VH-VL binders against ADP-ribosylation factor GTPase-activating protein AGD1 (AGD1). Designs and how they scored, part 44

Target 1, 225 residues: ADP-ribosylation factor GTPase-activating protein AGD1 (AGD1), of Arabidopsis thaliana (Mouse-ear cress) (q9fit8r1to225)
Amino acid sequence: MHFAKLDDSPMFRQQMQSMEESAELLRLRCLRFYKGCRKYTEGLGEGYDADIGFVNALESFGGGHNDPVCVAFGGPVMTKFTIALREIGTYKEVLRSQVEHMLSDRLLQFVNGDVHEVKEARKRFDKATITYDQAREKYLSLRKSTRLDVAATIEEDLHSARTTFEQARFHLVSALSNAESKKRFEFLEAVSGTMDAHLRFFKQGYELLHQMEPFINQVLAYAHQ
Key: E = the ipSAE of ESMFold2; O = the ipSAE of OpenDDE; V2 = 0.75 times the mean of E and O plus 0.25 times the DockQ between their complexes.

## First folded at step 19 (VH-VL; framework fv_recaticimab)

Design r137 (from r127 with heavy chain K65E; at its last look DockQ between E and O 0.34; V2 from the best seeds 0.00; counts 0 for: pae E 3.9 > 2)
Fold by ESMFold2, look of step 19:
Structure r137 (fold): chain C 225 residues (1-225), chain A 122 residues (1-122), chain B 112 residues (1-112)
Amino acid sequence: as target 1 above (225 residues)
Amino acid sequence: QVQLVQSGAEVKKPGASVKVSCKASGYKFTDYYMHWVRQAPGQGLEWMGYINPDSGDTNYHQNFEDRVTMTRDTSISTAYMELSRLRSDDTAVYYCARVPWYYDSHGWFDPWGQGTTVTVSS
Amino acid sequence: DIVMSQSPSSLSASVGDRVTITCKSSQSVLFSYNNKNYLAWYQQKPGKSPKLLIYWASTRESGVPDRFSGSGSGTDFTLTISSLQPEDFATYYCQQYYNYWTFGQGTKLEIK
């Protein structure tokens, strides 16, 4: 969104305030989304740990090469299954890392970085505005009878307060524009990247299990004996 | 003492243009926005637009946007309003007016110029 | 595009009377950031330019007699002349400067 006019006016200030309120609402939605993402990645991590535990139990159940239980269960083929299951677990950990990097980190950066900058710029702007308004009221009240040194000080304070005010206004506008720009692009990138990470995860899992299909069929055929 | 002195009355034919001047004195011309307001005979006041004398930036009411040009010459503290393609319903008194609220377009008007009567007739 | 409506359109009064003129805006002219009403009152005598009486809805301009007072907030505003003088017979305009600049249609105050 672009400001239609940059003149300081009630309309311009209402536009700034509206953008700030929109940014705060978006911050709250992003924070909720971030918390959902953190729960999801925690779940993937716990799932990976469970995958390792399951594979370890299966390997222990099979024992060694010479163990009669291992031989009865098709030994070398079962070892291929446990290796494949470990690989699927590692794909899950890669997915967890990708979701964290592509989505969680970007959401947190927006919440803690860009929206925080808007809040700090607003505080500076508010303080500068109060000082400037007070200086303008003093200047408006000047009379011909006002002492020359007092009038000169009031005029100096006025021009200094205007400079500080315009600097603070520029910084607030810049922070709002930056947050709007990042909202549009970083949200799209983060969600799309997360979907692509899921596509890669399922593709890797499918390819691995597809290569295992002959061994799966071999064991099933033996089990039907 | 702040004062706005406008150019004299004008009589124009339909289709012509008019340029009204407004000379400011008694204050720093570039520190305050200048507005233009007109008043048709027996009618109320109608805002036409403003100029920031420092930057030269303007903002025109939509009814005048395609016919009005506001300019200034900071070297002689003078603002100008030019209205082109005049019609009979442009007959009015045209005022310049300062916003005395330092460097703010949105304020009350003080002082006003004395007014410039523009008559548009065949 | 804030429409300003004045009431009454005209009135007759005698010297010494208390007079009130009402001005209503179609939208609030109170700017919450500075808590100011962007509303002014002007007096205009025939053949002369408008003269500022009151700004910020209730602040009397320097040199304006104490009998003039402004009140109201948001959308409803009143100009009061507490004891009418001969020089007060004129047309009075309210004006908002919150969003662009619009004037009321005027209130013509005539001697009875």
Scores: ipSAE 0.323, ipTM 0.709, lowest interface PAE 3.9, mean pLDDT 87
Fold by OpenDDE, look of step 19:
Structure r137 (fold): chain C 225 residues (1-225), chain A 122 residues (1-122), chain B 112 residues (1-112)
Amino acid sequence: as target 1 above (225 residues)
Amino acid sequence: QVQLVQSGAEVKKPGASVKVSCKASGYKFTDYYMHWVRQAPGQGLEWMGYINPDSGDTNYHQNFEDRVTMTRDTSISTAYMELSRLRSDDTAVYYCARVPWYYDSHGWFDPWGQGTTVTVSS
Amino acid sequence: DIVMSQSPSSLSASVGDRVTITCKSSQSVLFSYNNKNYLAWYQQKPGKSPKLLIYWASTRESGVPDRFSGSGSGTDFTLTISSLQPEDFATYYCQQYYNYWTFGQGTKLEIK
């Protein structure tokens, strides 16, 4: 909790407003980043399609497993390569999915969920504040000559208004705290997870192709004879 | 007439505890927060904390948070302030004062108790 | 914490004098929502508890003589006694209640 003490005061309210402004700024940044992420994941998808296209073209060039010409110039190695590339394509799709789930969806959730909740809570708080202020004014306007039943009603209304006010305040604070927590932990996890996903992608791809290195060298040696 | 009447003067040794009482009359006890303020000899006023007599919720100044305990007995409209681990610099007059609840505890003090002198000496 | 600074720390005056005490807050105690200054003035006589004089910076408490007036906004505030009376010799404190409660160091008004 960012608030050590939750007593309502002008300073406290100012702090809430500051936090709301910060949340709004972060919302805007998240939206921009989300757009970038979407473009990236779309690109990964398109890249995957292009990769498959390349593999298919290469396989066509090879003429299949039974093409003597292909066999003569390293057909078996080419087949291994196309298989590897297809597998790498699978890794790329996994990466795309991970970025979408770990990052894009979280950004969107922050914008449409967490920050939205803050805004809704603010509206409720503002309304409750007005009602509470009005009730307080009525109470303060009571005179000694005021009928007891009227005074009692006004007092009850004040208590009711306060309760509603405090609930609204609590919700707003909770929403703000939640948004702040997301800022500190959720995004860090999302970004770090995304980095790890990329590392894994390249590691898997490298390892897969590295297994082909002897065969590639063999073919290269043959070609240079 | 609204009145806050505090307990009598106390003399304590260092390390001891003191409990000061403040009895309210002339108004609904639970409708006002009860604050405590102290004043060292020849010095200014220092806010210590407050209690909501209705809920029992307390808010202490950070300087006293570990040593002060504020309580109330609604049946007799009395608030209590206990300060533990007393030291010489705790020698002061301690006041209770009320603030209306409808100002969310952030208002002016009116009225004040008559004050309780606490002397801490070896 | 909001720090309250009073000036002067002490002053001597005569009966009938106009007296001005200033109080400065380390930050504004004006709340924009209600446009109120969360500032109070108290009078304290020797051996007595503080007495409320002014709240909301300029509203005089009931029973307080009209010779007492509060003015100012934001960070700068003034308590004025238009014509000093014998019973006005005391220590005066400003207080903010914008963010919890803090007091000025006090101004001791003595007889010249």
Scores: ipSAE 0.649, ipTM 0.833, lowest interface PAE 0.9, mean pLDDT 93
ESMFold2 (binder alone), look of step 19: mean pLDDT 93; pTM 0.947

## First folded at step 20 (VH-VL; framework fv_recaticimab)

Design r138 (from r134 with heavy chain D104E; at its last look DockQ between E and O 0.51; V2 from the best seeds 0.00; counts 0 for: pae E 2.5 > 2)
Fold by ESMFold2, look of step 20:
Structure r138 (fold): chain C 225 residues (1-225), chain A 122 residues (1-122), chain B 112 residues (1-112)
Amino acid sequence: as target 1 above (225 residues)
Amino acid sequence: QVQLVQSGAEVKKPGASVKVSCKASGYKFTNYYMHWVRQAPGQGLEWMGYINPDSGDTNYHQNFKDRVTMTRDTSISTAYMELSRLRSDDTAVYYCARVPWYYESHGWFDPWGQGTTVTVSS
Amino acid sequence: DIVMSQSPSSLSASVGDRVTITCKSSQSVLFSYNNKNYLAWYQQKPGKSPKLLIYWASTRESGVPDRFSGSGSGTDFTLTISSLQPEDFATYYCQQYYNYWTFGQGTKLEIK
């Protein structure tokens, strides 16, 4: 979003306010999305814990000297299965971490950081505007009869208030431009990155289990004896 | 006293240019935006543009942007408006006017210059 | 551009009369952020430059007699002269400075 002209005017201020309202609407959508992302990554973490519990149970089942089924094929076959299942579990933990980093953290930064900065910049701008308008009113009212020391103070306050106002306006414009650029570019990339992370997760899982296929078939063939 | 004094009347032929001066006194010239407004005989007021005399930045009404140039010389507190490629319908009184709201383009006008009559005829 | 429409275009009145001139803008000139109406009134006598009467819709410039008052908000504004004096016969213009600068077409106030 480009500002057409940087001169302070009612139209320019309406443009700023419109961008602020747009940023607040996006913040609410990002907050809802963030909460969905947190629930999803928590579910992946719980799924990983369940995977490890399953593998531990399978390992214990196969490791006993008293288990005739496991003794027939020994620890090596069970070890191959438990190692593969543990590795698939670690792929899920990597996915959880990638989604958190690429999407969840960016959503939170926007909600708590970028929009917060817009609100703080607006507060500073409003304060500076009030001070500046008051100084301009005093300057408008100056008379030839005004004492020279009072007039000098009014002029000093005016120039100081203008400097603060211009700085505050620049900061607000900058904060709004930053939030607007996040809207246009960053979130689309973040969502696309999480889709790619899912693609890689499923590919890794498939490739690992595909390498296990001969051993799976060998055991199934034995079980039909 | 706060005052704007403009250059004298001019008679021009179509196709020529005119440059009107506006000398400010009684206030800090660079603190206030200067505007130019014209008034054709028997008609109302038409805004032409402004200059920020501190920065030199200008803003022109679209009807004039290709023909008008507004400048200033801060050393003599003087603003200038030059209108080129004059036509007969540019015959008017041309006023400079100050916005007395400190460093603000969007304001009312006080004072006005006395006006400069520009007559464009063959 | 914000179009400013004055009514009436001309007006005949006698000394001592109460006179009102209306000015309508095609869109609001009230800036809600600072609650100011970006509207001014000027008086112009023949051969003279315009003279400021009122700014911010209702604030009288110093040296302007109390009989001049401005009122209104948003799109509808009035200039009132409470008791007309001989020196008040002139043309009156409203002007908005909210978005660019545009003037009403003028109201000629003349002796009945």
Scores: ipSAE 0.503, ipTM 0.802, lowest interface PAE 2.5, mean pLDDT 88
Fold by OpenDDE, look of step 20:
Structure r138 (fold): chain C 225 residues (1-225), chain A 122 residues (1-122), chain B 112 residues (1-112)
Amino acid sequence: as target 1 above (225 residues)
Amino acid sequence: QVQLVQSGAEVKKPGASVKVSCKASGYKFTNYYMHWVRQAPGQGLEWMGYINPDSGDTNYHQNFKDRVTMTRDTSISTAYMELSRLRSDDTAVYYCARVPWYYESHGWFDPWGQGTTVTVSS
Amino acid sequence: DIVMSQSPSSLSASVGDRVTITCKSSQSVLFSYNNKNYLAWYQQKPGKSPKLLIYWASTRESGVPDRFSGSGSGTDFTLTISSLQPEDFATYYCQQYYNYWTFGQGTKLEIK
């Protein structure tokens, strides 16, 4: 936990507020980044659809294996190309999915989960603080002449209020510590993972197309005859 | 009557340890934090730390963190402050003081103990 | 650490005089949540323990004479003795309890 001591003090409260403000700023940044991620993944999805559309169109153009046009284009070689292009399309879909799960979903979870929990914990803490303050004031107002049973009840109420206050404080501190922990490591991991996903995407595509190079050369040679 | 009564004067040699006691009466011991403050001869007041008598949790000033230990015995409403590795500049009057704000670590000091004179000399 | 600075360090006055002691904190000790100043004043006589006079900057402790008053907010505070009595000659300390606990260096009030 970020806090070594949980004693209630003005400085302690100010520190909590500072952490909450930091979390709020991060929330806003996450939302902006999330919008950018969504736009990117949508584009990848559209690109995938276009890739499949192109492959389908090429297959239709070539016709079947016994189609004269297909034979003229090298028959089995054209099929290799369409298979390869379809496979490359699948790589794009994988990339889309990886970006969505490793980055977009994490951003959204931070906003709707971790930061939201901080806000809810703050509300509970504020309510508990008011109740505890009231109970304390009532106890401090006791007179020596106050009936013992009344004094005992007021003291019990104070203890109850304190317990609730301490629990609320603990939850808020825990929520803040959790958010702070994610701030330091979670997003770096997400971004680095996303970069790795891109690297894999281009490597796979390159390797597949490189395997097609002999066939490309074969068809080109044929066409130049 | 709320009262804090401290143990008697101590004379120690450098390197030794001293343990001062503070007995509380006239109030519920666990409802208030117990603080310790010292005052060197002719000097001002220096806060040393506090203990929560209910939980036993302590908070020490950085200057004393490695040398001071605060404890309590709730059965006899007594707080203790032990200072180890004594030096000549530890010569001072040591006070216990109650924080009157219930269940708070922050607040003013009221009342104070009568003070315990600790003299460190070779 | 919040540093507390008192002025003057020493003061000579006569019985019946109006006396003013000032205390300045290196940062504000006003808490916005409860709008209270975490500032206290103490009186200490030779060979005796400090005695609480004022807390929350302006609230007089029970049993303290009306001639003692505290004022100020934020970083600037004042202890006033409206009419000095023979028993008021002592050393006075301000204290903040906003962030840990620190004391002013003290003001020694002596008889002229």
Scores: ipSAE 0.478, ipTM 0.764, lowest interface PAE 1.2, mean pLDDT 92
ESMFold2 (binder alone), look of step 20: mean pLDDT 94; pTM 0.953

Design r139 (from r136 with heavy chain D31Y; at its last fold request DockQ between E and O 0.62; V2 from the best seeds 0.56)
Fold by OpenDDE, look of step 20:
Structure r139 (fold): chain C 225 residues (1-225), chain A 122 residues (1-122), chain B 112 residues (1-112)
Amino acid sequence: as target 1 above (225 residues)
Amino acid sequence: QVQLVQSGAEVKKPGASVKVSCKASGYKFTYYYMHWVRQAPGQGLEWMGYINPDSGDTNYHQNFKDRVTMTRDTSISTAYMELSRLRSDDTAVYYCARVPWYYESHGWFDPWGQGTTVTVSS
Amino acid sequence: DIVMSQSPSSLSASVGDRVTITCKSSQSVLFSYNNKNYLAWYQQKPGKSPKLLIYWASTRESGVPDRFSGSGSGTDFTLTISSLQPEDFATYYCQQYYNYWTFGQGTKLEIK
């Protein structure tokens, strides 16, 4: 939704309210999605820890380069495997970090920043509206017999209240426009970026393991002699 | 006494421009929006747009957006409406009118100017 | 745009008659915030500018005779002249100012 004109009318106010309701709905969706993202990144973290634990266990099992068991398993090849597995673990950590940064953090920022600003701007606008209404009523109550100095003061107060009202309106519209802009593009980018991160994760893992394929075959051949 | 006094009748040829003035008195000029409304002969009233005399901001009806220009001179409490590329169907009485309400961009019209007759003929 | 429809387009009446003019809006002009109807009535005599009669649908402008009254809410509005006077023969217009400004087509009140 786009504001064609920033004039204060009942229709304009209804439009603002509609945008605010939309923002609130989006906030709720963001929160739900954020929870899912957090669970996923936590799982990735745990997976990373498990990967490292597994590599450490394998290294311990093989012992040192001069360990008979290590030699029996083709020592240098085993080292290649552990190095490769450790590196794959790092890819998982990178993926976790990317999802957290590109998606989770952005969702949280939208909820705690952009939508929050809309709510605060609304409060200020409502307050300014009340003040402006009161000033207007006072002005309209002026009589011809009213002292000139009193009338002048009331008129000045009305002008001041109007200015504040206009500023508050501007800020609310700006906050709404900002939230709307993010709705259209930011989340799509975030999700797309997340998908790209996954693609990179699997490509890197595949390439690394593919490089290890000759060694895997070598060890398998040896074991089956 | 609040009063709006408009400029005199105009006769223009098609394609020409006309500029109508509206001088306000009896109130603080910058505190009220000035609107323009026209009425073709024997027809109803058509809103054209308004100007905020304080800021100079304008809002035009879509039908006139590309042809109308509203301005003001605060020093003499006068609003102007210029309509360009005149056509025969622009023949009408043009009114300025004040919105006597401080709630922005909405309200009734009071008072009205006496009207300016603009005749467009070849 | 909000379309304003008046009924009738014209009517004839005699001095002393009760006259009723109706105006319908294509959408509600009642603002929930202040519970006000953004509707006005104007009187226009030949060769003269419109004159404000009623605003907020039912508030009579200062100086307007009490025989003029406005009623209605939402989309249906009525202007009533309780006892028609010779000076009341004119064209009457309703106007909404809820979303921009639009006028009814007018009702011409003629002497019978």
Scores: ipSAE 0.551, ipTM 0.793, lowest interface PAE 1.1, mean pLDDT 92
Fold by ESMFold2, fold request of step 21:
Structure r139 (fold): chain C 225 residues (1-225), chain A 122 residues (1-122), chain B 112 residues (1-112)
Amino acid sequence: as target 1 above (225 residues)
Amino acid sequence: QVQLVQSGAEVKKPGASVKVSCKASGYKFTYYYMHWVRQAPGQGLEWMGYINPDSGDTNYHQNFKDRVTMTRDTSISTAYMELSRLRSDDTAVYYCARVPWYYESHGWFDPWGQGTTVTVSS
Amino acid sequence: DIVMSQSPSSLSASVGDRVTITCKSSQSVLFSYNNKNYLAWYQQKPGKSPKLLIYWASTRESGVPDRFSGSGSGTDFTLTISSLQPEDFATYYCQQYYNYWTFGQGTKLEIK
């Protein structure tokens, strides 16, 4: 699962490629999950808007003068019900915000950030590899008759290409290690936090309505007479 | 012109140590990895490990990891292999060998040293 | 790890004969990134150090006679000597350098 040796070798290169393929497969699954999360949070937002519309309609229904229906629905009853329904709406908006922050944003960072960094690090590594291979070939092709200034330039380019290659290799390893860490730890935490957010949402709703139950029953009893 | 010249034959008792030298000439000593390979009498070739002469970094085969030490002295272009706690089955010819590709550990060997015979007996 | 198996273990042949030595690895030594087979062939005469013949499975080292050729890919490799000379009677080793370094057990080529 993790790089045990950092020496460049065919097996090390295969391990890197295997990790890149794994990260890409996970990126595709995360993208689908992110789209599902986005639709869910959009639905919560639309649900909140619908809640506000319902509450506004209920308030307006109770506001008519000289209407026999409005006389039966006195101001204090409508106010208590509309206040409670607005509070339920705010619990939904808190849930929407928590799901977006804890899950949607993390999924997007993985898809557009962490895997993107792996792809860019791979491109830089491949380019550095080509340059280094060319520099090694030039050095090994030097003749004893080669001008000293040309030979010195070739040797300088060789050492520079090695430095760039090793830096690019280290950066690719680091990007892959970061993506593996996210795969193993971050998503379990994000999903668990989302479940906790749902638990708190339902608890708040239940507590609100449970505390109102005596009043609801009193109003129902009055309506029967 | 590229040449690896090793130290002379050694006779040792069980439990002793041996240190074989390998002097390089005809190329930039720090540019190429040096490997060590041994061959018991009448047997095949067994890889022991390598050293990067530039950094001093080493990698040893698991069978030798607790008994082998590979070092170098860049001022005299010489690599060393020391094998401790010698046993009779360590009797072999010990070779140094270079990977002839700039700063590359994974390659073929060219040239090889002439070999150093180490005999372990009481 | 990667076991290298040579066939035959010994062989008797006459000057002028065509000889084939086979080497099989327990896993592929072809690295797809650079499309190279990490395999070399060595010749060793009694009392002498090994001498490189072939690297990258098929590339002949400078100064090695044209009668030596290497072929194969992946797990199966062949060293061919097209017309034996008196100096070719020796032990031949294949070696992989893909994952660590391991050698075949050797093929001793003797005069018949």
Scores: ipSAE 0.567, ipTM 0.804, lowest interface PAE 1.7, mean pLDDT 88
ESMFold2, look of step 20: ipSAE 0.463; ipTM 0.742
ESMFold2 (binder alone), look of step 20: mean pLDDT 94; pTM 0.951
ESMFold2, fold request of step 21: ipSAE 0.524, 0.520; ipTM 0.787, 0.771
ESMFold2 (binder alone), fold request of step 21: mean pLDDT 94, 94, 94; pTM 0.944, 0.949, 0.949
OpenDDE, fold request of step 21: ipSAE 0.433, 0.513, 0.364; ipTM 0.752, 0.782, 0.737

